# VHH binders against Twinfilin (twfA): the designs that were tried, part 6

Target 1, 335 residues: Twinfilin (twfA), of Dictyostelium discoideum (Social amoeba) (q869t1)
Amino acid sequence: MSHSSGIPASQELISAFGSANTGDVRLIKVVIKNDELVVDQKLNVQSDFETDLELAHSVLQKDSPCYILYKKDDKSIELTGYNWIFMFFVPDNAKVREKMTYAATRGNLKRELGASHFVDEIYSSNMNDFSKKGYQQHKLHQESEAPLTMEEQQRNDEKEQGLFVGGGGSGMHVHGISFPVDSDASTAVSNFINKKFNYIELSVNVDDEKIIFSSSSNIDIEAISSKISSTEPSFHFFRYSHQHEGENLDSIIYIYSCPDGSNGTKSAPVRKRMLFSSSKANVEQLVTSHNVKIDLKLEINSPSEISEESIINELHPPKVEEKKAFSKPSRPGRK
Key: E = the ipSAE of ESMFold2; O = the ipSAE of OpenDDE; V2 = 0.75 times the mean of E and O plus 0.25 times the DockQ between their complexes.

## First folded at step 1 (VHH)

Design k6 (framework vhh_3k1k_2; at its last look DockQ between E and O 0.03; V2 from the best seeds 0.00; counts 0 for: pae O 13.4 > 2, grease 27.1 > 24.2, SAP .674 > .668, placed apart)
Fold by ESMFold2, look of step 5:
Structure k6 (fold): chain B 335 residues (1-335), chain A 123 residues (1-123)
Amino acid sequence: as target 1 above (335 residues)
Amino acid sequence: QVQLVESGGALVQPGGSLRLSCAASGFTFSSYSMRWYRQAPGKEREWVAGISSSGGYTSYEDSVKGRFTISRDDARNTVYLQMNSLKPEDTAVYYCARTYYVSTYGSRYFDYWGQGTQVTVSS
């Protein structure tokens, strides 16, 4: 399936960046127009790179996301030309579709221009972060390394895994963007947390770009597969009460389903698949933000992948025979 | 081309020591904070240690505090993990990562990984 944004860099943008890399351009503002990454503005060097950061501020539009390719004064060690800062401005009040589209396109833009040109990155919803003062604060924060709690580390690892597993396909998604939640969905999550129901289904309204409520009930584990659509992407939370090795357990299971046309399923449109895949971490956070641990996360393409046996084997893997075999995880990457 | 290459993993007896290296290229190493992660068989990847861009601030997972030391050598574009008093529980593939900060959410994300290096602690 086609899961990426599919938004290419224009030839004008590629050419402009190449010329600017060895010339007198300070910055290039990039926007998405007509499903293409285009040059919106170019500004020339006026002073040193820190003083010129006020030019980056001057090209922002308060309600619209953009990228800024910002040239430093120092030359690249490995490439002809200068080092650059990649700037991604994503205001909170921008339309959700715009935020998701720009987030999903960020990696492609860097790849098409050559990611090795970019030696630093500033990502913010605050226009003031794209200034000399904002840059100085960015460098101070970058220097200050605060420890992570175990829970924060697990959250980051879960978001990273979601970027590469994207509902049974490939795709680039950025986590951490605000995502509106309908009141019925919030109520359903509360009822799940308070154990009124052991099962809830959530969805995304593509037109309104909100997390919405689909259903809730009390079910047995055998009923889960029948609750999962073979035609529409969906999110599910289930509390599995069971006994394992003498211990009573209430395991919280999070299932993201994205039908891809395999095993009798029907693939959803690309835009819908991208929107659901990009919201996976935000939906998870609806539950985990209440200090509830997700014990098992599953990403599937077909309801046939879910059974009591598959869930038990994932929660309680069979004891592995003692052996000195090793495996490598999948390589994460950006380009 | 951003690249991170881990090395130095080996089979070692409990109580032993090992030093891991991560060679970086394709970016200005001195401008970024770096982290080590590990993944044991059948477990999720977990954070181990972090070091700021200047090297002046370091942080560690509780289970490795006092045993592991992260350091960096900007002249060699390399981050190190010195691992002492190794235990069988330290057996994992170890990864280094470059991180970026998302100010809107107060979180760091890693945007580049190495291939990893295997550390095995057993008799």
Scores: ipSAE 0.000, ipTM 0.345, lowest interface PAE 11.1, mean pLDDT 77
Fold by OpenDDE, look of step 2:
Order: sequence, then structure tokens, then C-alpha cells
Structure k6 (fold): chain B 335 residues (1-335), chain A 123 residues (1-123)
Amino acid sequence: as target 1 above (335 residues)
Amino acid sequence: QVQLVESGGALVQPGGSLRLSCAASGFTFSSYSMRWYRQAPGKEREWVAGISSSGGYTSYEDSVKGRFTISRDDARNTVYLQMNSLKPEDTAVYYCARTYYVSTYGSRYFDYWGQGTQVTVSS
């Protein structure tokens, strides 16, 4: 049951949209107020569809997310009314909470107004994308055969590389959220990179919206599970110094842990889980920005999912001896 | 890793022509739209031109329409910007860009950039 955690549309908004389909309205700016989607502004048609895109730009606020329902000049073939573009503006400086709320509400808004009315979608953190030029760029992108999202690409890359093992539900990733890094966290990362410690734990302060330091130490691989909380999400970096097939290796392991109530854990609040999930990439970048390669990425929901054996198996998968199918000896030709 | 390397920038006189090249690597070039941007001193980076993955669609900034032509050679993983009738106002560092999407909020657009190539139009 997809918890439709979206904010409902006000009757005013629904009515406004309906009227706009037959009127002179070019766009409706929609915002969330008092836990309702409401009309913030309406602008009328001034010129052609592309020229009027500048109106969309003009209603944006640099620090506040919003939706813009933008009416095209062409009418729907299937529906009564015009075709619409769904615009979603999420500035980088907006509060994470707001970003999440708007993101979660996007689908609901479309659904309530009728998803079929929207023939195009523009989502961006850049105000300039909501202009004539921005639209042209958008169209260029749409013409691209298979633009994999960065996430999809990364996922594919990770999948292909076999580096990411874990069942963590992909559904809670809020992309584009970059939390500032606390100085202690930065220091911890540096210490990790400089091999002062072979293990660090980082976290997210939800209230301050910062990546923060939790702990650092030198530990053995067997101790990893014990360092992972069963009640709070957390990030872990571990340098595993070991010998494999006669070679000394330093493998860097990145672990994202998010308790979900399974295997004896206590589920973290949804909001917290979302924030942590969204921070995975940023946290990873803290280490990789130092030209350090992560050899293994793990996403787990319980400390019980990690063991020395499991890690080793992921790092060094047993060579499936391709049982060379015994070539059936060619039956000696009957002479 | 996505890499974009611009080249072809030079000093030219007004009315002159230049052809910029951008060599791309680290991704399936033919699958992506490509763009050119430019940044003049003290100004913000601005979009100049774009070409779809298939090459069937091109778009230009108004100030360069009729003068600039964007093209691509997928066999060489290169996008080009032919610049004719150059003006002093075209003086800028020109950047090649590939767009990528980050999805939690839908299609958020980002760009990979090269180091840029300097174009100077001066009498």
C-alpha cells in the first residue's frame, strides 16, 4: 500500500485548475501551506507558449520550492482542455524538510488534478531551467535515446561491478540533498584516509541537517557488526587490511545501515531514513574525493547482515570453477 | 569517468570564423545530447547551443542564431561548434557539456563540463 504521504490539494486549487483549462490562465503556481496544496499565483496568457515560459521564471522564489502548472497552447486529444507541463522547482538552499515534503507530494498533486493533463515534466533546482531557453534545453534532453539518471547509471555501474550488495529499498532516496559536513566529520575522514584509524562512523544530525562524526577506532573485521546500531541509521567506512592469494590488500568498505524493524532492529522514523538515504552519495564522496576507491559498498538493515565471512565473500567471490563440461569424447568414427 | 575536452579556441578578428571541438569519453556519446556554453569575464555562464543525441534536433541562443552551428560526429565522440561572423561580444571561455539527471525530485538537470577553450574576438 503505497502510503500516499502526499499533501492534499485544496478545493480552491482543484477548482482553479479546472477553470484554467477553459480560461486565459497560462500558469498556476502551487505551494504547500498549512499542510495543503494551495494556489499561490495565477498568470494569464501573454504570448505564445514558449515566450510565456518567462512568466514561469518570474514567479519563482530563489529559496522556496514550488510547483508550476503550465498550460501549453495545444489542446489535448484525449481530454477536454489543454495540455499542461508540470514544473517542479526545488532550490538547493531550501530546507531539506521542505524538499522532502514537496517531493513526496508531487505524485499526489498530479493524481488529484489528473495526471493525463500533464504531457511534460520539468524538475530542477535552477531557476533558469524554467524559461524559454530552459525549455529548449529540456527538449534536447528528451531527444536523448536513453539518458540514464546518474543514479541509474551508478546503480548499473555498481551492479555491473558487483560492488553493492544489500536489500535496502531504493524508494527512499532523496537525490540532490547535500548536507554540510561538520568539521569533526571532515577530520574523521581525513584521519581515515591517513590511516590513523581504519574505521569511522558518520551520521546525520537531522535537526541541523549536517553530516556529523560519531566515532573512529582501529578495529578488526569481526568487530564491524558490533559497531552498527540496531536502532539508528549510520554510515561506516572500514579499511580491511588482509591477505588474499598471497597479496596484501587494503580494501575500503562503505556500509550504510538503516534499521527497518527487521531482524530485531527498531525502525527509524521515515523522515530520518529518507535523510540518511539521501546522504549516502554525499557521504561516499567524502572519502572518494580524496582519490580513494571504495572496494565494497553494503547497504544493510541489521547488524546481523554483516560478518567477516559475508564481507570476504563479497570482496573475493569464490571463483565459480566453470565446470568445463566434459567434452564427450568424440565417438571413434566407425571406419 | 566522464571527460570532456574542448579545443579550437583562438584569437580572431571580428567577422572571422572558428570551429570548436569537444572530445568526449567515459560514456556512450551517441546516447546523449550535447551542449555548448560560454562564460565571458564577469558574466554568468550562458547556454549557447544544443544538439540531440540523434543530431536531428538543434537549438541556439538567439544571439548566435544564424552564425553558429552545432554538430556532432558520433564515430569520433566529438561535438563541434562552428562559429561564423564572430563578434567581440562572443569573447568567452566556451564549455562543452553533457547533461545528466538526478531523480529524487524528478528530472533534475546537471552538467558535466570540460575545462573550456578561450575564444577571443578582437580587432
Scores: ipSAE 0.013, ipTM 0.295, lowest interface PAE 8.9, mean pLDDT 84
Fold by ESMFold2-Fast, scan of step 1:
Structure k6 (fold): chain B 335 residues (1-335), chain A 123 residues (1-123)
Amino acid sequence: as target 1 above (335 residues)
Amino acid sequence: QVQLVESGGALVQPGGSLRLSCAASGFTFSSYSMRWYRQAPGKEREWVAGISSSGGYTSYEDSVKGRFTISRDDARNTVYLQMNSLKPEDTAVYYCARTYYVSTYGSRYFDYWGQGTQVTVSS
């Protein structure tokens, strides 16, 4: 995704890693300080790399995310120096902003140091996974080479999806973060559910990390595109009252808009886009927690993607014409 | 659907041996790494041993290394734990587990558990 922090590795970190790659350093603990990736700690080789994993555990702070660059005992086949393990610790109780920033910076750190040096990766919210025992469990899983059956794969995919919805991300990923909801925003949701308004717009206050109220009104479907910013991310709930095949329907539509600049428009800063993206599920839950079903969920990059035609086509897919039977030339009177 | 059934637990004297078995059903056994855990009264469940899907890699908790051996028989959908030189500290309910990886959680693993089999090491 385009949601990168842009935080660079310090020259000290780059130099320290280069020296460690051929030297006696076992691990480098990396943190983000003053919008820069910096060396927090370096520990030297004490024993074999599996035994030394207890050193990785020892440098973790229960409430603070960090990266650990962990050196193995075997040398790279393709590159000068040793093979490394990239470790990323993101505790559940870390500050929301820190979790977001570390998640967005992970790829850049690997890229700047040379991704090919890292032959293995360990990501966890649990400190115990950064230990000899945790690594042994990780290796047991990595040795699984046989493919799963279609049924097993589907079951695992369904369980993963269910855990994502039910677990709220468990602090491992920022997209599951629940922000406080401002009272005006809660009132707007209630007014929408109680049919006082057929349209509401919600936003995120970036500084306070709160879901806030933007607007509420009664609109026709033709007006929906005009309500959506072409440059700023936003959340919209619309009750589309319409007739379809003789039935009167009230369809609830949830729109998440995140302009990314792909259409030549300026996009919001990366930090703002990350906060809105991370709030998408929590904003949805403000309506669904009242036992109200959302009939259509849309994620768009520009207001031009929303039209009456696009909404009707998603809610009521066009009837497929039955394939005509191709008949060979028939004899007259064949009945 | 997924079922794991442990057996072989017994009362044994210190220095004795036991072999635990775990019969698996409801999934493609050969595609999964298998693990043994144990839980003593009043303690948390702890990892004991593991074996990769291929059987080519095995791993052990330090306190059991050299005494316990994990193995598998894919034709019988069974994983085994051979326990030698048993100590009173090995007294616990032993659980078989199948692990799967959840990609959205990075290195996080979720286990399916059997019901357990009681091992008691006492004179």
Scores: ipSAE 0.012, ipTM 0.481, lowest interface PAE 7.8, mean pLDDT 79
ESMFold2, look of step 2: ipSAE 0.000; ipTM 0.114
ESMFold2 (binder alone), look of step 2: mean pLDDT 81; pTM 0.812
ESMFold2 (binder alone), look of step 5: mean pLDDT 82; pTM 0.816
OpenDDE, look of step 5: ipSAE 0.000; ipTM 0.229

Design k7 (framework vhh_3k1k_2)
Fold by ESMFold2-Fast, scan of step 1:
Structure k7 (fold): chain B 335 residues (1-335), chain A 123 residues (1-123)
Amino acid sequence: as target 1 above (335 residues)
Amino acid sequence: QVQLVESGGALVQPGGSLRLSCAASGFTFDDYAMSWYRQAPGKEREWVAGISGSGGSTSYEDSVKGRFTISRDDARNTVYLQMNSLKPEDTAVYYCAKDYYEDFWSGYSFDYWGQGTQVTVSS
């Protein structure tokens, strides 16, 4: 019995990786075939590791998930051989069961090959992220975030199991399973984008594993707290029309509510909270895929956390302390 | 001990119908989603149909949608696959799988597979 897929790495894959780790192979493409992780393709070193990233792009199929084990030019400090990048491509249009199987198998593949060999990870639904330019954007994203240890990444992989984690918001580091969207939910998003309604609520049908429509209306900001359940997780989009510094603004606010019982309220079952939290990025993409910017994203445990004041403070944070004049001792204003 | 036993596989003519059964034991049947997979010689195993633990939702691979129906009888611990308008391309060994979906953070797990039942569609 296992939480993971239980799909093993083939002996050929284990042997191929071991040989590649001290040899001339740059890239191993791994797929699931006949309930086994197998070598699909091997490509040799042609140039430096950044230039060779175009080889990773070249082996992707737009509708099929795969793993790419990508060898760097630097050697491991702790282990014999080279440092590697673990790449996981999971396209949005792949079948839900196939995406689930690959996500569930990801951690097992790393464990069987030795997780310490993989000093970096790239998970994406976008083929362009598996290229030299994509890697450069990945590096820029990582430099904006605190680095995680391999142990922390492994723990996150085991907890998330391919679920999307946006990190700094670029979305390249960790991706996971996308739920299908019910037609009523898709219609509600379109109505929100087209300004027919300034508020919509979406939910997840746990049994169907689909994003579904809950409600739509035109509301004032004072009404938003009353729309959010105190006991059930939910997703909310609100277009907040207001004035700030003499300008008329339409700010789009995305709220994820997950009551956890910590404030004396009832909590939803763990499975339900888990499915909703894993859907946050998928629900966000329903709006952002229309080239619409979300101005504020909020995660709350209680409707009482939402107020006009709290929203204004998050949208328009107070200015940082001004520098002291040059004629004074040159200590920054914080001290 | 968890056990899945498939039955109902047979030789049928194109356009025919067949019902597969999967008898489950050793676990609380109605707590788990169940799926049917198939594997033709020389091809990878593909997902065919799924049903939730409650039986409230079903899903199908595009090539079988409208022709196949998955159902369950929790009183009998059995999941079924009704196959209509069979095509030569449906020829495969069909497998029943228990889908473990308790811990979504741990991913989707196929804890147990049956032995399979052979379906052959030919004239």
Scores: ipSAE 0.000, ipTM 0.112, lowest interface PAE 15.2, mean pLDDT 75

Design k8 (framework vhh_3k1k_2)
Fold by ESMFold2-Fast, scan of step 1:
Formats: sequence, C-alpha cells, structure tokens
Structure k8 (fold): chain B 335 residues (1-335), chain A 123 residues (1-123)
Amino acid sequence: as target 1 above (335 residues)
Amino acid sequence: QVQLVESGGALVQPGGSLRLSCAASGFTFSDYSMAWYRQAPGKEREWVAGISSSGDYTSYEDSVKGRFTISRDDARNTVYLQMNSLKPEDTAVYYCAADEYLGWEYSDAFDIWGQGTQVTVSS
C-alpha cells in the first residue's frame, strides 16, 4: 500500500552531501536525471554563508527547476556537521510535469539525506530570492510570523495534498501546479455525481498534460478489483450503496492505484508514477468542487488490496477502545 | 541489433484511411512505451500518438483525436497507427519511437527511433 518509494538519491549525491557536511563545500545543486537525483554542481566556501548566497543565484537556470543544498556556518546541536538550508527553485515557465516531478520528489530527497540537517527552507519561483538580499527578506518575514517547525510545515504541505488511507506519497504540494481536465473526463465526473454511473476511471495523459477519461459503468462492489489495472497507475471513483446499522448509505470511495512492482506486478516508470501521485489532489477536486464529500480515500499498489471486506472495515471500523494503557492498572494485583 | 522499421506509408485521397506499422527488434519490446511522431516539410517534428508499455493507456495530439488509433501487438513486436478521415495537413514523414517513459517532451529522451515512412494526402 505504500507509495513512499520515489526518485532515489544517487550514491554519488549521498556521498557528496556527507563529505560536504564536514568539508569545504558550500552548496550542492541537485537535479533529476535518468530517474535519479544527481549532483549537477558543487561550489566551495568563499566567504560567510550570507555573502556566498550569490553562488546559489549563479547556478540557477531561469527555465529549469532544481534543488540547492546550502551549507550554513553554524553547526547542528543534534547531528554531526553543519546546519543546512534546503532550497527549491521552481520557475513559473517550467513545464507542468517537470514542476510536479520536482515537487513530489522534494520529500524523498530530504528523507534520504536526513531531514534534520535542514533547519530552513527557501521555496520560490523568483531567482532573486536565492541571493543575500532575498535571504535577508526571508529572515525578516520569519521574524514577523509565529515559527513553524519543519515537521509542522511538512504536515501543512501534506494537508494541502489531502491524505489517503494506505500511507506513503507524502511530498510537497505546490499550489497552482495541476493538469487541465479533458472534456470527456469532466463529463464522466458529472455523470458520476448525477448518479448516471456508480463507477468511473480517470487517468493522466502525460503527453497532453491532461487528466483524461478511461471508463464508466455501473458495477457491484465485487467487481471493483477487476476494474483496476495491475500494471498502470489509475484513479477510481465508486459509489458504494449499502446498509449499515439500519441506514441506507451511498458512500463515495476514491481509489488511487499505483503498481510499484512490490506485489509481483509490473511497475510503470518512476517519473510516470510521480506525476500520477502528484495529480491525486487535483483529481479529488473534480468531485469535491461539486460539493460532494468523499467518504473514503484509498491508496493501493495492487487490485488484490481491494475487497468488499476491506472497504467495509475502512468505512465502518469495528469499535475499538481508544486508550491502550494507563500509568498503572486499575486493578491491584492480588485480591 | 536494436532497430525500428516503419512501413505502410502511401498516397491517399482526403477522407481516406491508412494503417502504419512499426516492427521492433533487438530489445524487450514489452518494456517500452511506443510513440508516433511526424514531420512535415519546413516544420518541427511533432508528437502524434503514444501507447504505454502495458497497452492499457493511449494518448493523442488534439488534431488527430477521434481520427487516429494507436495499438500494439507484443507477440509480434509491432506498434500500429490506424489513420482515418485523413486530411491534407496530415501529410508528413511518420516516425515511430521507443522510450521507457512516455510523455517527456524531449526528442533526445527517446532511446530508439525509426527511419520513417512517407504519408501524402492529396486530391
């Protein structure tokens, strides 16, 4: 069920960062190449960290996203080595799919290098924000607002993406980065909401950079697993009409399927999987923008993870006592 | 030897139909996404249609949607482009390409390219 595996950091990048953390390197520019995070450039310490920010500006390409791992002059209290700034440059005129790929990969890069090394983050579409003057404005803004921990910032980023049952897929959601919706897909969503069909499948056309229609039908819950591809990522909406505790319910289920090969299925290329994962929130909005509530969101790696039993258990979990233990048992031992 | 060989190009009248074939050899065809591109005189090479490695997903350029159909036969290592309701502006050399990742808009991202087949639509 985990979609946490993304574009991995190269062994060269991991080694370069480790060496830089105790050495003389000021910055490492990181790009995605051949489905891997790689070192594009390394520049050494020239002066103090604020003055050296002009080096960060110098490595940016105006039309291309990149990450810059930028070393400060102060050392970590918790970890060996220096404190770092995580910089993510995402220009407005970059291709939507490239912006989505870099946004989705940000979390994985931080995890593989150790998120605690990064005490500050700069995300901008403006090259001038990656400069001494830009950093000074960043500091002034931070001082005027209540500080958020990196964990709190990650939670805010994840909330913007909408969390799914299943785990994994946590990455940065950049507001305004979305594929447009094809007319057939919009029609399918309308037909689903108007109850013409109780099931629709949507996909992403990566070449056209559009959310597209795949299929629509009226199915029973036993048929849902057979509708999901075992080899390609896909999005599914299903209206599950059932009775629970004497009430007739129409529960809206949103399924994101991303075969990653872990369950013996063929996986789609990593970049395609990341683009589909990044589209989850936008596909969700196609239904929620009509004032329809989604009752259950599922992330799966294989059709075999979906069954009537698993859906019922997620929609209507058995009563479970919330508290696991007290400081001492209420019953004294021997009585 | 790794290669793609296109065939089926011909002269057809407007409104006519034509089926192009691309035979692959020297690589594991089922692992690759396949695409059709075309290039008209004086224009840049443009993407026409794509099909995923599984065959479950297809994509098309807006001007050919509803008229062209891409398909694949993995048992024969062949990708097809069925072209219906042909227009004079469809006149071009048609190329097939194989790439592990469908949809990245760089011509240099494709691993394997064919030699092309000429399609001419005129009265």
Scores: ipSAE 0.000, ipTM 0.120, lowest interface PAE 16.9, mean pLDDT 77

Design k9 (framework vhh_3k1k_2)
Fold by ESMFold2-Fast, scan of step 1:
Structure k9 (fold): chain B 335 residues (1-335), chain A 122 residues (1-122)
Amino acid sequence: as target 1 above (335 residues)
Amino acid sequence: QVQLVESGGALVQPGGSLRLSCAASGFTFSKYSMRWYRQAPGKEREWVAGISSGGSYTSYEDSVKGRFTISRDDARNTVYLQMNSLKPEDTAVYYCAAHTYSYLKGYPFDYWGQGTQVTVSS
């Protein structure tokens, strides 16, 4: 059960790859057209594997993402046919939506063709990496660096963008997407900062690549979980007015919700979840740019993870050791 | 948060030397491979040199091999390009890039600097 774009490989692509795997084709260029993975170009073997890498460079278009299925000269130990390299070119100047669509579709393509055929992968935003010299750089990088786990990479990304409490398995994200902010969303943030509303919800319009307004209201903490979608990712700011140790406090809580389907509900497509996750810092900055401090940042996968008890425990831990313990927000009815 | 700032670009005479620096901030520098690229007027950006994380391995474009040396100082979060025996064809804007692969992103990316101009002319 992969989190995929749902974009299938064409029958022509599957057949072409099968024929190439035992035949004389060196590379197949694959693109997404009409919500389907299709063969764009096929080039035959001309020389040895490393020399022919210049063919991979020759089929790239500077502004367009693509996949290149590149055949090696050695045969698979376990499978019929040759070993292949899976190449994914994603130029920096391509639209964010297009980059995310290709990223989300990568897993589908490999799965449908048989992931075991691909003994190496080259993923780059630079056309020069898809050349003989680029391949030599790629091998150098692979030999010099230990791979990071998904968890280690997420931890590094969170440190670079600011730490959120919670997050379960966490959705995929990209460093620093700066979307334009819709005027209604900017107005909602101002209304929140000026205390007209103690709650606002913001979203991302994936098609327009903009941060947009969803809702604003004055709510009690007991109503917060009911405001959060169980199926769609969303951003929430809540001003929690409460008393603690005889003092009246107004705590600003920033919630990023990304339902992942782990509780049996449907989840948003991977592309949408990646765009929302990548916007966390940009959305946070909409409030912090007004010189307002966020007292608590929460990342959740389900509305049920938010309760008055879980919020109070995160804002006011009983002691230092409990505060430092890895803790996920308590869900109502779990105890 | 991530920033790369190049410096050291200048006008030099043919046969001269120049050292470029790239100061990195906002990420764990030691875990990234670092690269230098250049772009001359009317040409595409081309790769010049690369250095692995920790500095164990270096690589160069054929036209600069033996003349340019890439190095890094992880304590200072800086990568360097020492350029010797400069030629007029080395005239370009030089860019620093931090290269990584992310399982979370599902694609590779490069963080780029703003560039520094090198002009080799009499």
Scores: ipSAE 0.000, ipTM 0.275, lowest interface PAE 12.1, mean pLDDT 78

Design q1 (framework vhh_6qgx_2)
Fold by ESMFold2-Fast, scan of step 1:
Structure q1 (fold): chain B 335 residues (1-335), chain A 124 residues (1-124)
Amino acid sequence: as target 1 above (335 residues)
Amino acid sequence: QVQLVESGGGLVQAGGSLRLSCAASGRTFSDYAMAWFRRAPGKEREFVAAISWSGDSTFYTDSVKGRFTISRDHAKNTVSLQMNSLRPEDTAVYYCAADLYGSEWDSPDEYDYWGQGTRVTVSA
């Protein structure tokens, strides 16, 4: 007996996959319906594995996520039956809740069907990647000198966008999905970029799964620590006007705060912290999509980590003076 | 065949330290998030810590924050949990788990692969 709190695979799906694994079915399209993973479509083998990939393309719906269980022509070394490709299509225009539900359910689907059957995985928001040409590009990428899976590449891109300085862990494991942005949050970002405010705070509404507006104001750097919650995760953009080496600079600072309870206060639940951290790159993109450079990214666990001194040290690292060697100089032309 | 094998458990006095390791074989887990869960006698599995596929992001349950540190080594295909300032309530069997695409890191049902567990006993 198995106990799963996630969305379970229907008995029809389990039976269909078992039969397909030794039979004539090339492809099973799987969708979530009535909180259950169900068979949407089954297509039979028509030609060789690569040629039949056009069948995978043919069952996709432009704005709807789905899983495709795609059977190869070679048999498993470890298990009875064929090797399979696990395909996950998640279009950018799909409903945010639907995208999140499919992402969260992927692991359970693979586990219930037997993860060892799946020797390759294709994850994409682009329908063209689910085709013979798309598969050939996938293989070419895998054979390059430093190949990354599509999800690794997506997470690496998210990590690079969310590169942060600070002791609160580094780039976060992501859902691979951008949250929608509330109109008030978009307005706040625009007002920040147009220099109407030098400070804005954004948050995530965990029920609606969207980026929302919290506050905007004009503050001095001494006030920034007081704006950051000691118990709740949050996102902050601050334009720091200051002088360095005789020049007047306006530096844009992006702060992600995820309090850790070290101050004796309770931290937010793991799920809420995960949703905020997975949104770091999406929140960053709200500013960088306007061709504005972020000069400093900080990840903190406590408001006390933010001070004028800490910000200046990160923006303008102090020059480490090299101590002169106290050893006497060696003679020219060593004997 | 894919296997996760835990090691490093044992008996330790309160205030002591242990380092747990999880070695993966049969497949690399470079694209997997890795986690530690624990089960105390008579209780359900509880989330302890998780680390992203890149190793750059970590999550901890509140009761272990500041005491435990999760880390990974991609070249050795291993994940480790450094446990400091151990308390009697940390007594449990500790399990290593892997999840290809995580969104609920504190949910054991999301994890694709599991180890058999290693026992940690903390005496008063």
Scores: ipSAE 0.000, ipTM 0.147, lowest interface PAE 15.3, mean pLDDT 77

Design q10 (framework vhh_6qgx_2)
Fold by ESMFold2-Fast, scan of step 1:
Structure q10 (fold): chain B 335 residues (1-335), chain A 124 residues (1-124)
Amino acid sequence: as target 1 above (335 residues)
Amino acid sequence: QVQLVESGGGLVQAGGSLRLSCAASGRTFSSYAMAWFRRAPGKEREFVAAISGSGGSTFYTDSVKGRFTISRDHAKNTVSLQMNSLRPEDTAVYYCAATYEVTYGSYTTEYDYWGQGTRVTVSA
């Protein structure tokens, strides 16, 4: 969630991975092109998975980051298809922006393809680590630790994002380091909590890497979509006062908007989108640190996703609804 | 400000072992990549080892592979470097470093937070 760059996997990549998961493809090389994760190269199974690791080495380019989705020979015990290794090559001499973009995108790529398919991960700046010899060294070092699966650790990372955890003896919690917050932004949050305004908008200054104030007002729910930029990422808090089934409710809604340019306008630069995504939990904490509960959290790519009807449906899901009670592990293809 | 404090350095004979520890103060570092770098007298700072925020991926410079092991303790917000089969050329000041993985991809060069270092001397 909070680690996403906002760069989506192409439909071709999702389809290619799905086919590879039950087919004859050994590896898929993935690169970021035009703000999209795309298939750069596919190679078929030639031998056993350890011997075929030399294929992973063969597709690397010395100066360019990439991901390699590498299929093992064993099948998943719970999922359809094979177990996979997620490989991330990040050479020292790659451009800083590329290194930042690929690091920010790794979690989203795994999530979109289904994190449960990936039973192991290799991250390295050294091309030789993406080889049979390199993999054997990786296993040797991994055995000296008590490792968690990447999926388990991803869940733990997300839970710690903005959550208080009193762990171990004496209930000592992790004392947080706050994302820098401008005084006007802090004032806006206080005004929102004290009900001076039922709506505030916050932003991030990309140069100073600080949470800053954008606007505050009292609005009706019908006005909320008009407050959200179609081109720039933004954060919004809205107190929705309404009646539902005879009860008077004051619901606090937290909206993170990250337009992806799908409406035909230019999207914000990847760095700006990454910075906003990484600050979602810090912005949330500005409200929750005052012992205020957030009733609904929304992530949107377009103002058109927000309406009175959509908000009511999220706050008050239909009483009788047929939904799957089963966990959905990795599913190649559209979410 | 993020503070990193190294410990465990000292004098050891060739073939011996040392365990370095790095304690991070403040918020949990589960989403941060952590690394060890070293600087020998008269030389530039060199990458030694790194561990991803999840702890699932580790990186080593060729000269220490098989001898050094990096690990992390999420409950304690600490990163450790177990150094075995030490050589005189491992003599250096060892630095702990951290960076937020979401914004950085290089595990061998780009770190925002640095400790003050702990000295390791390996006698011939």
Scores: ipSAE 0.000, ipTM 0.131, lowest interface PAE 17.3, mean pLDDT 74

